# VHH binders against Bifunctional D-cysteine desulfhydrase/1-aminocyclopropane-1-carboxylate deaminase, mitochondrial (DCD), part 25

Target 1, 364 residues: Bifunctional D-cysteine desulfhydrase/1-aminocyclopropane-1-carboxylate deaminase, mitochondrial (DCD), of Arabidopsis thaliana (Mouse-ear cress) (f4hyf3)
Amino acid sequence: SPPSWASHLRPLPSHTFSLAHLPTPIHRWNLPGLPNGTELWIKRDDFTGMELSGNKVRKLEFLMAEAVDQHADTVITIGGIQSNHCRATATASNYLNLNSHLILRTSKLLADEDPGLVGNLLVERLVGANVHLISKEEYSSIGSEALTNALKEKLEKEGKKPYVIPVGGSNSLGTWGYIEAAREIEEQLNYRPDDLKFDDIVVACGSGGTIAGISLGSWLGALKAKVHAFSVCDDPDYFYDFVQGLLDGLHAGVNSRDIVNIHNAKGKGYAMNTSEELEFVKKVASSTGVILDPVYSGKAAYGLINEITKDPKCWEGRKILFIHTGGLLGLYDKVDQMASLMGNWSRMDVSESVPRKDGVGKMF
Short names: E, the ipSAE of ESMFold2; O, the ipSAE of OpenDDE; V2, 0.75 times the mean of E and O plus 0.25 times the DockQ between their complexes.

## First folded at step 9 (VHH; framework vhh_7b2m_4)

Design M4 (from M1 with T31D L99F E110K; at its last look DockQ between E and O 0.01; V2 from the best seeds 0.00; counts 0 for: pae O 15.8 > 2, SAP .698 > .668, placed apart)
Fold by ESMFold2, look of step 9:
Structure M4 (fold): chain B 364 residues (1-364), chain A 124 residues (1-124)
Amino acid sequence: as target 1 above (364 residues)
Amino acid sequence: EVQLVESGGGLVQAGGSLRLSCAASGFTFSDYAMGWYRQAPGKQRVVVASITSGGDTKYSNSVKGRFTISRDNAKNTVYLQMNSLKPEDTAVYYCAAGFPLYDYLTGTTKYRYWGQGTQVTVSS
């Protein structure tokens, strides 16, 4: 059943699956240089699974349930060549004995070639997803809705029963993934022996469903935290309108501009990184052991730290929850750009005249 | 194509026993949770017993201690041993497979794949 504070939303989801490993941990995140009394905490939604991981699986618990309830045998979705959403959808489809079709946008030159096996694409091809390449120029010209509808019609003519999932799983039904995440956070805080309460929640915004869900849940529920969304594509005005559409689809009766502050963090654009962004990801990894993906969580955390350094007084004394939305597999797409940042290595000097005193490992 | 075929139903006197079987094909049987459901005339289908791929079992309160679910991965078959049968156990019994789909409002479970059902009738 929904949280009591969300039971008035319409329509309610009819069904759900349990796909994610929940609840995910909340723990301190000890970045240096924070203002006096400022605490940074992290919600590890990167731990919702391995190949089926990240914020997307929470949305898929509702979307895939609807697909199965409607008797779909096939799922269609769309995204960039390194989309975490497309990878999560392909993986979930195999768990649920559904065929998956992924429309993946890439450069014009590469759209006619073997796309390779880097990162998310490796997982998608390993599980046997049907990969359909398009150029980003075709994507911009035709649009995601028209592209998915065209593939849907083709598959229907072949006797299939496709279910279409929008970019990032971000429709009003998918929003319930992060409405439930808000309940999960409330329960985690209530179970704790201390009185932890967050002033702020920080999250990356790629397609809007996550920020709509967590913002609405914080607003309606007990959290009452100020939600800061860091957009990694498009612009904040676009996302205020997109989120409003999702809220209207839930009959929430709430203005998006009242429940979320959206900051621009796209930098050079979607999936493109500045050197400064990649150095930040490296710095966070080396100083904390937390691996941020360079496309979403990395840009969001970079944006947050820049806001804090720009106006430390605004953040003084606050308790901030950063939601790590996953995306580690996307790091593999950045190896060439990051090569000069990586740690050193050496050839181990050994003397083979020293006898082996005991065996170690099972491979030798 | 996924198929679940139940057998072993029939007419039995109260206090008697029956053993239901469900032969499965079209999927890797050892990877799936399996369940038995029943539907009495004019009533909704309800869970009787379930068994995970790892072998953990659950039973409805009305059958605990009387029914046993088991699986034989070598034969791709799930069983329901029904002892101490009562007239209230009269129903069509269905085999189910797949990841559980939960009704969001009630929390009740349904599965994607179902057998055709086998009739169990318990006379007084």
Scores: ipSAE 0.439, ipTM 0.781, lowest interface PAE 1.9, mean pLDDT 90
Fold by OpenDDE, look of step 9:
Structure M4 (fold): chain B 364 residues (1-364), chain A 124 residues (1-124)
Amino acid sequence: as target 1 above (364 residues)
Amino acid sequence: EVQLVESGGGLVQAGGSLRLSCAASGFTFSDYAMGWYRQAPGKQRVVVASITSGGDTKYSNSVKGRFTISRDNAKNTVYLQMNSLKPEDTAVYYCAAGFPLYDYLTGTTKYRYWGQGTQVTVSS
């Protein structure tokens, strides 16, 4: 059953699949340079799975349920060449014995070439997803919906029953993923003896579904935290409108501009990083052990720190929950750019006097 | 700042023609789909015509064969040639730009940016 504070929304989902490892933990995140009394906590939605890791699987628990209810045998979705959503969708499809087709956006020069096996592509191709490459120009001129519909029609002619999932799984149904996440956070807080309450929730925004869900959940439920979204593409106005569409689709009766604060954190652009962003990701990893993906959570965290730095007094004494949305595999696509930030290695020098015997070291 | 400025609207007799123009600024025009919408008094805003960045066009059934949407990327302008106008075509016409957003309430798509609208009145 839906949360009590969300029971008035329509339509209600009929059922969900349990795909994610939930609940994900919340723990203290000790980033250096925080203002006095400011507490940063992190919701580890990167722990929702391995191949399913990240925020997208929460949406897929609802979307895949609908696919099965509609008797689909095939799933279609679309995203960037290193889309976490596409990877999660491909894997989830196989969990449910569905075929998957992924439309992946890449550069014009690379659209006719083998996309390789880096990061998310390794998982997608390993599980047997059908990969369809599209150029950025084609994507821009044709549009996500038209592309997925074209593929749907083609597959239907071939006798398949495709179910289309939009970019990032961001529709009204998918929004329930993070409405439930809000409930989950509430429950976790209720079990704590220290009466922890968050003033702010921070999350990356790539397609809008995550921020729509968490902001609505925070607004309607007991959290009542101010949600800060950091957009990693397009601009805040775009996402305000998009989120509003999702809210209206749920008949929420809420204005997106009232329930979420969207900041521009795209930097150079989607999936493009500055040296400063990558250095920040490295620093966070080395100082806290938390590995942020450079496309989403890395940019969001970097954006948050920048906002705090601009006006530290405004953030003093606040408790902030940062939602890690996964994306670790995306780092593999950035290894060349990050190589110069790495360097603590050496060849172990072992004295010849150290006894050696074959078979002593087991390699299994 | 993104701006869409419509022009060319006015009063016309049934059977007449009008050409609407929409001048766009504040974004890379050639990368964006453009569209024309209209809203009659007391009715919802509805799509009339759309054109992709690549030049592919779509029309509502009510205007097929009568209206033509086109774009000039060099001038950052989208046009709507309206022929054989009918009283039923009376509405405020809006220019739209940007990547389409899906309206999950109505099941239709809408554009990201909107002009102020231009009045078209067709007299019987």
Scores: ipSAE 0.000, ipTM 0.222, lowest interface PAE 15.8, mean pLDDT 91
ESMFold2 (binder alone), look of step 9: mean pLDDT 82; pTM 0.824

Design M5 (from M1 with L99Y; at its last look DockQ between E and O 0.70; V2 from the best seeds 0.00; counts 0 for: pae O 6.6 > 2, grease 24.9 > 24.2, SAP .696 > .668)
Fold by ESMFold2, look of step 9:
Structure M5 (fold): chain B 364 residues (1-364), chain A 124 residues (1-124)
Amino acid sequence: as target 1 above (364 residues)
Amino acid sequence: EVQLVESGGGLVQAGGSLRLSCAASGFTFSTYAMGWYRQAPGKQRVVVASITSGGDTKYSNSVKGRFTISRDNAKNTVYLQMNSLKPEDTAVYYCAAGYPLYDYLTGTTEYRYWGQGTQVTVSS
């Protein structure tokens, strides 16, 4: 059943799958340099799974259930070549014995060549997803809706029953993934022996569904936290309008600008990193053991720290919950750019006189 | 067209044995998890036993040690060997295939494919 504070939203989902490992931990996150009295906490949505992980799996619990309920045999989705959403969708499709087709945008030069096996793409190709490359220019010219519809029509002509998932899983149904996450956070706080309450929730914004769901849940439910979304791709004004469309699709009766504050954190643009952003990801990893992905959670955390540094008085004494949206596989796309930041290594010094425990003369 | 057809149900005395079979067609049987479920009058349908595509089995506490689920991928058939039957085992037994799909409003389990069911009646 939906949370009581969301039971008036329409339409209600009919079905769900249990795909994610829930609940995910909330724990203190001791980044250096915070203002006095400021507490940073982290919700580990990167722990929703391994190959099927991140914030996308919460959305897929509803979207894949609708696909199966409609008797789909195939799932179509679209994203960047290192899209965590496309990887999660391909993995979930295999769990459910559905074929997957992924439209992946990349550079003009690479679109006509073998895209390789880096990061998320390795997992997608390993599970046997059907990969369709397009250039960023073709994507910009045609649009995601027209592209997915064209593939849908082609597959229907071939006798298939495709279900289309929009970029990032971000439609009104997918929003229920993070409406439920808000309930999960409420329950985790209610079971604590203290009266912990967050003033702020911070999350990366890639396609809008996550921020729509968590913002609406915070607003309607008991959390009442100020939600800060850090956009890694488009301007904040675009996302206010996009989120409004999702809220309207739920008949929520609220204005997006009243429930979320959207910040620009795109830097050099989607999936592109400055050296400062990568240095920050490395610093966080070495200081705390938390591995942020460089595209989403890394840009969001970097953006948050920059906001705090710019005006620390606004953040004094606040309790902040950062939602780690996963994306570890995308780090592998950055190895060359990060190589000079990595720790030292050495050849192990071994004694030639030490006998082998199990034998003599083995080559292996 | 997917079909699951149960057979082997009937009337049996307490302490007796019965073997249920479920013949499957219309899908790639070897890749699907399979299960046996039962529904007593006035109660919800509940899991009895399940078997993964890899052969790992799970049983409800009420049948553990008495029932054995098995599968024959060459014959597209799943079996439930029921020994030491008790009157409380009386139910309609259903064969099911696929990953469980949950009704969001009620929380009840639905599977993509279900058989028609076979009656098992255990007399005292």
Scores: ipSAE 0.443, ipTM 0.771, lowest interface PAE 2.0, mean pLDDT 90
Fold by OpenDDE, look of step 9:
Structure M5 (fold): chain B 364 residues (1-364), chain A 124 residues (1-124)
Amino acid sequence: as target 1 above (364 residues)
Amino acid sequence: EVQLVESGGGLVQAGGSLRLSCAASGFTFSTYAMGWYRQAPGKQRVVVASITSGGDTKYSNSVKGRFTISRDNAKNTVYLQMNSLKPEDTAVYYCAAGYPLYDYLTGTTEYRYWGQGTQVTVSS
């Protein structure tokens, strides 16, 4: 059943799948350079699965349930060429014996070429997703909804029963994913003997569904933390409006500008990184063992640190929960850019006098 | 076409045993969760036992320790061994297949495909 504090929302979801490995852990995140008394914690939603890793599977638990309920045999979704959502959707589809079609946005020059097998593409193509490449220009001029509808119509003519999932799974139904995440966090906190309470929740924003859910959940539930979203594309005003649409679709009666603070963290643009951002991601990995994707959580964390640095006094003594939204596979697309940041390897020097015998080293 | 065919039901005395079988066809059996449900006269259908594709089992409290669900993927069959039967176990037993849907409102689990059911009657 829905959280008690969300039971007034409409419509309520009827069914869900258990796809994600939940609950995801919360632990201390010791980033260097934090103000005195500031505690940073991290919600590891990158641990929701392996092939399903990230924040998107929480939405898919609801969306895939609706697909099955509608007797769909095929799922359509859309995103960037390295979309975590698309990867998760493709995998989840196979889990449920559904076919998947992915519309992936890429450059004009690459739209007619084999997209390759890097990162999310490897998983998508391995599981047998149908990949449809679209140029950024076509995407911009046609729109995601029109593109998915066009493919839907085509598949219907072929006798298929497609279910369309919007970009990022960001609709009113998908919003329940992170409403439930809020409940999960509450429950985790309740089991703690130290009465940990968060002042702030920080999360990346790519399509708006995640921030809509977590902010609404925080607002309505017991968390009552201020949610800070870092947009990795478009602009804050766009997402305020988009989130408002999701809230209205749930009849929440809440203003998006009251429940979430959206910061611009797109930098050079969606899925584009500066050298500073990549250096930051590397630094975080080396210092804490937490690997951030450069597209979403990396930018959000970088944005957070920048905000803290601008006004450290405002953040002193605060407890912050950062939500890691996954995206590790996206790093494989950045290996060329990050190569110069990597090192510390050598050929092991083994003396020839060291005895060798075949079969001693078992590889199985 | 997906088919689930139950067998093994019948009349048994209290304290007796029955083994139900459900033969499945029309889908990749090994990838699906399977379940047994029962419906007594005038009552709602309720879950008895479930087994995941990986072999994890769950039982209702009323049958724990008495019933055992198992599956044979090579035969595309799920079984329900029912021991120490009670009159309260009298019901139509249904085989269910598919990825379980959780009813978000009622807290119940639903399956995608269902058999026609087999009658189990336990006499006092």
Scores: ipSAE 0.018, ipTM 0.351, lowest interface PAE 6.6, mean pLDDT 92
ESMFold2 (binder alone), look of step 9: mean pLDDT 83; pTM 0.832

Design M6 (from M1 with L101F; at its last look DockQ between E and O 0.52; V2 from the best seeds 0.00; counts 0 for: pae O 6.7 > 2, grease 24.4 > 24.2, SAP .711 > .668)
Fold by OpenDDE, look of step 9:
Structure M6 (fold): chain B 364 residues (1-364), chain A 124 residues (1-124)
Amino acid sequence: as target 1 above (364 residues)
Amino acid sequence: EVQLVESGGGLVQAGGSLRLSCAASGFTFSTYAMGWYRQAPGKQRVVVASITSGGDTKYSNSVKGRFTISRDNAKNTVYLQMNSLKPEDTAVYYCAAGLPFYDYLTGTTEYRYWGQGTQVTVSS
């Protein structure tokens, strides 16, 4: 059943699938340079799975349930060339014995070329997703909804029963993923012997569904934390409006501008990184062991640190929960850019006097 | 087409044993979780036992220690060994396949695919 504090929302979801490995852990995140008394914690939604890793699977638990309920045999979704959502969707589809079609946005020059097998593409193509490449220009001029509808119609003519999932799984139904995440966090806090309470929740924003869910859940539930979203594309005003649409679709009766603070963290643009951002990701990895993807959580964390640095007094004594939304596979697309940041390797020097025997080192 | 066919049900005396089998076809068996449910007359269908694709098992409290769920991927079959049967175990037993499908409104869990069921009757 839905959380008690969300039971008034409409429509309520009818079913969910258990796809994600939940609950994901919360632990202390000791980033250097935090103000005195500021505590940073991290919700590891990157641990929701391997091939399903990240925030998107929480949405898919609801969306895939609806697909099956509607007797779909095929799933259509859309995103960037390294979309975590698309990867998770493709995998989840196979879990449910559904075919998947992915519309992936890339550059004009690359739209007619083999997209390769890097990062999310490896998983998508391995599980047998049907990949449809479009250019950024086509995407911009046609729109995601029109593109997915066009493919839907085509597949229907072929006798298929497609279910369309929007970008990032961000619709009213998908919003329940992170409404439930809010409940999960509440429960985790309740089981703690300490009185840990978060003042702030921080999360990346790519399509709006995650921030809509977590902010609404925080607002309606017991968390009552201020949600800070860092947009990695478009602009804050766009997402305020988009989130409002999701809230209205749930009949929440809440203003998006009241429940979430959206910061611009797109930098150079979606899936584009500055050297400073990549250096930051490397630094975080080396100092804490937490691997941030450069597209979403990396930008959000970088944005957070920048905000803290601008006004450290404002953040003193605050307890912050950062939500890691996954995306590790996206780093493989950045290996060329990050190569110069790496370098701790050497050839092991083994004396020739060290005995060698075949079979001593088992490789199974 | 997905098919689940249960067998092994019947009449048994209290304290006796039965072994149910469920033969599966129409899907990649080894990648699916399997489960056994039962429904007694006038009662709701309830979970008895489940086994993941990886072999992890769960049991309802009422059957824990008496029932054992297992699977043979080579035969596409899931089994329910029922020992120390009680009259309270009398029900139609259903085989289920797929990821857990949770009814968000009623709080019940089901699977995507179901067999037709096999009758188990335990006499006192």
Scores: ipSAE 0.019, ipTM 0.307, lowest interface PAE 6.7, mean pLDDT 91
Fold by ESMFold2, look of step 9:
Structure M6 (fold): chain B 364 residues (1-364), chain A 124 residues (1-124)
Amino acid sequence: as target 1 above (364 residues)
Amino acid sequence: EVQLVESGGGLVQAGGSLRLSCAASGFTFSTYAMGWYRQAPGKQRVVVASITSGGDTKYSNSVKGRFTISRDNAKNTVYLQMNSLKPEDTAVYYCAAGLPFYDYLTGTTEYRYWGQGTQVTVSS
């Protein structure tokens, strides 16, 4: 059953799977540089499972149930070459005995070549997903809906029954993943013996479904936290409009600009990092043990810290919940760029004091 | 074309035995969990027994010690041996396959594949 505060939304999901490891932990996060009295807490949605990890799994619990209910034998989705969504979809498809087809955009130079095995691609190719490369230029010119529809029609002619999942799993049905996450957070806070209540919720925005769900849930439910979304691509106005479309598809009757504040955190653009962003990811890892991906959660946390630094008085005394949306495998795409920032290493000093009495030769 | 075809139902006196079979085709049987469900007149469909792809079994409390689920992966068949039958065992028995998913509104467990059912009637 939906949360009582969401039971008026339409359409309600028909079915769901239990794919994610839930609930995910909420714990204090000792990020340096906070103003006096400011508390930062982290919700570990990166622990939803490595194969289906991050915010995508919550959306897939609804999307994959619809696919199965429609008797699909195949799932089609689309994204960038290192899309966490495409990886999660490929893994979930195998859990459910469905074939997966991934349309992955990459550079024009690489679109006709072996895409390799870095990060998310390793998992996708290991589970046997059907990988279809396109150039970024083709993606921009044709569009994700037309591309997935073309593959859908091709597979239907081959006698398959495909189900299409949009970029990032971000349609109104997928939004239920983070409506339910809001209920989960409410229950975690109610379980506590203290009066912990968050003033703010902070989350990365890549495709819009996560921020639509968590902001709507906070607004309708008991959390009532101010939701800050940090966009890692496109401009905030685009996402206000996209989120409005998702809310309208739920018949929610609310304005996106009333329930979420969207900040621009794209820096050099999607999946591109400044040196400062990568230094921040390294600093957070070394000082807290929390590993942020550089594309989503890293940009969002960096954006949050920049807002705090810009106006510390605005943030004094506030209790902030940061949602870690996963994406660890994407770090492997950044190893060359990060190499000079990494921690020290040394050759272990191993000395041999006395030769063996029985003699020592070349071992191998 | 996926099919689950039950057989072996019928009329039996209380205390008697029946053996149900479910022949599966159109999917890789050995990788799927299988189950038997029953629906008495005017009641909801409920689990009777289940068996994992690895052979681990689970039973409802009402049938423990009387019913045995088994599978033969070479024949793509799952069985339900029903002993010491009681009138309350009267129902349509359904074979099911796949990872369960849930009706969001009711919480009812659903399966990707169901058989057409076979009637079991136990007279006293």
Scores: ipSAE 0.494, ipTM 0.777, lowest interface PAE 1.7, mean pLDDT 89
ESMFold2 (binder alone), look of step 9: mean pLDDT 81; pTM 0.812

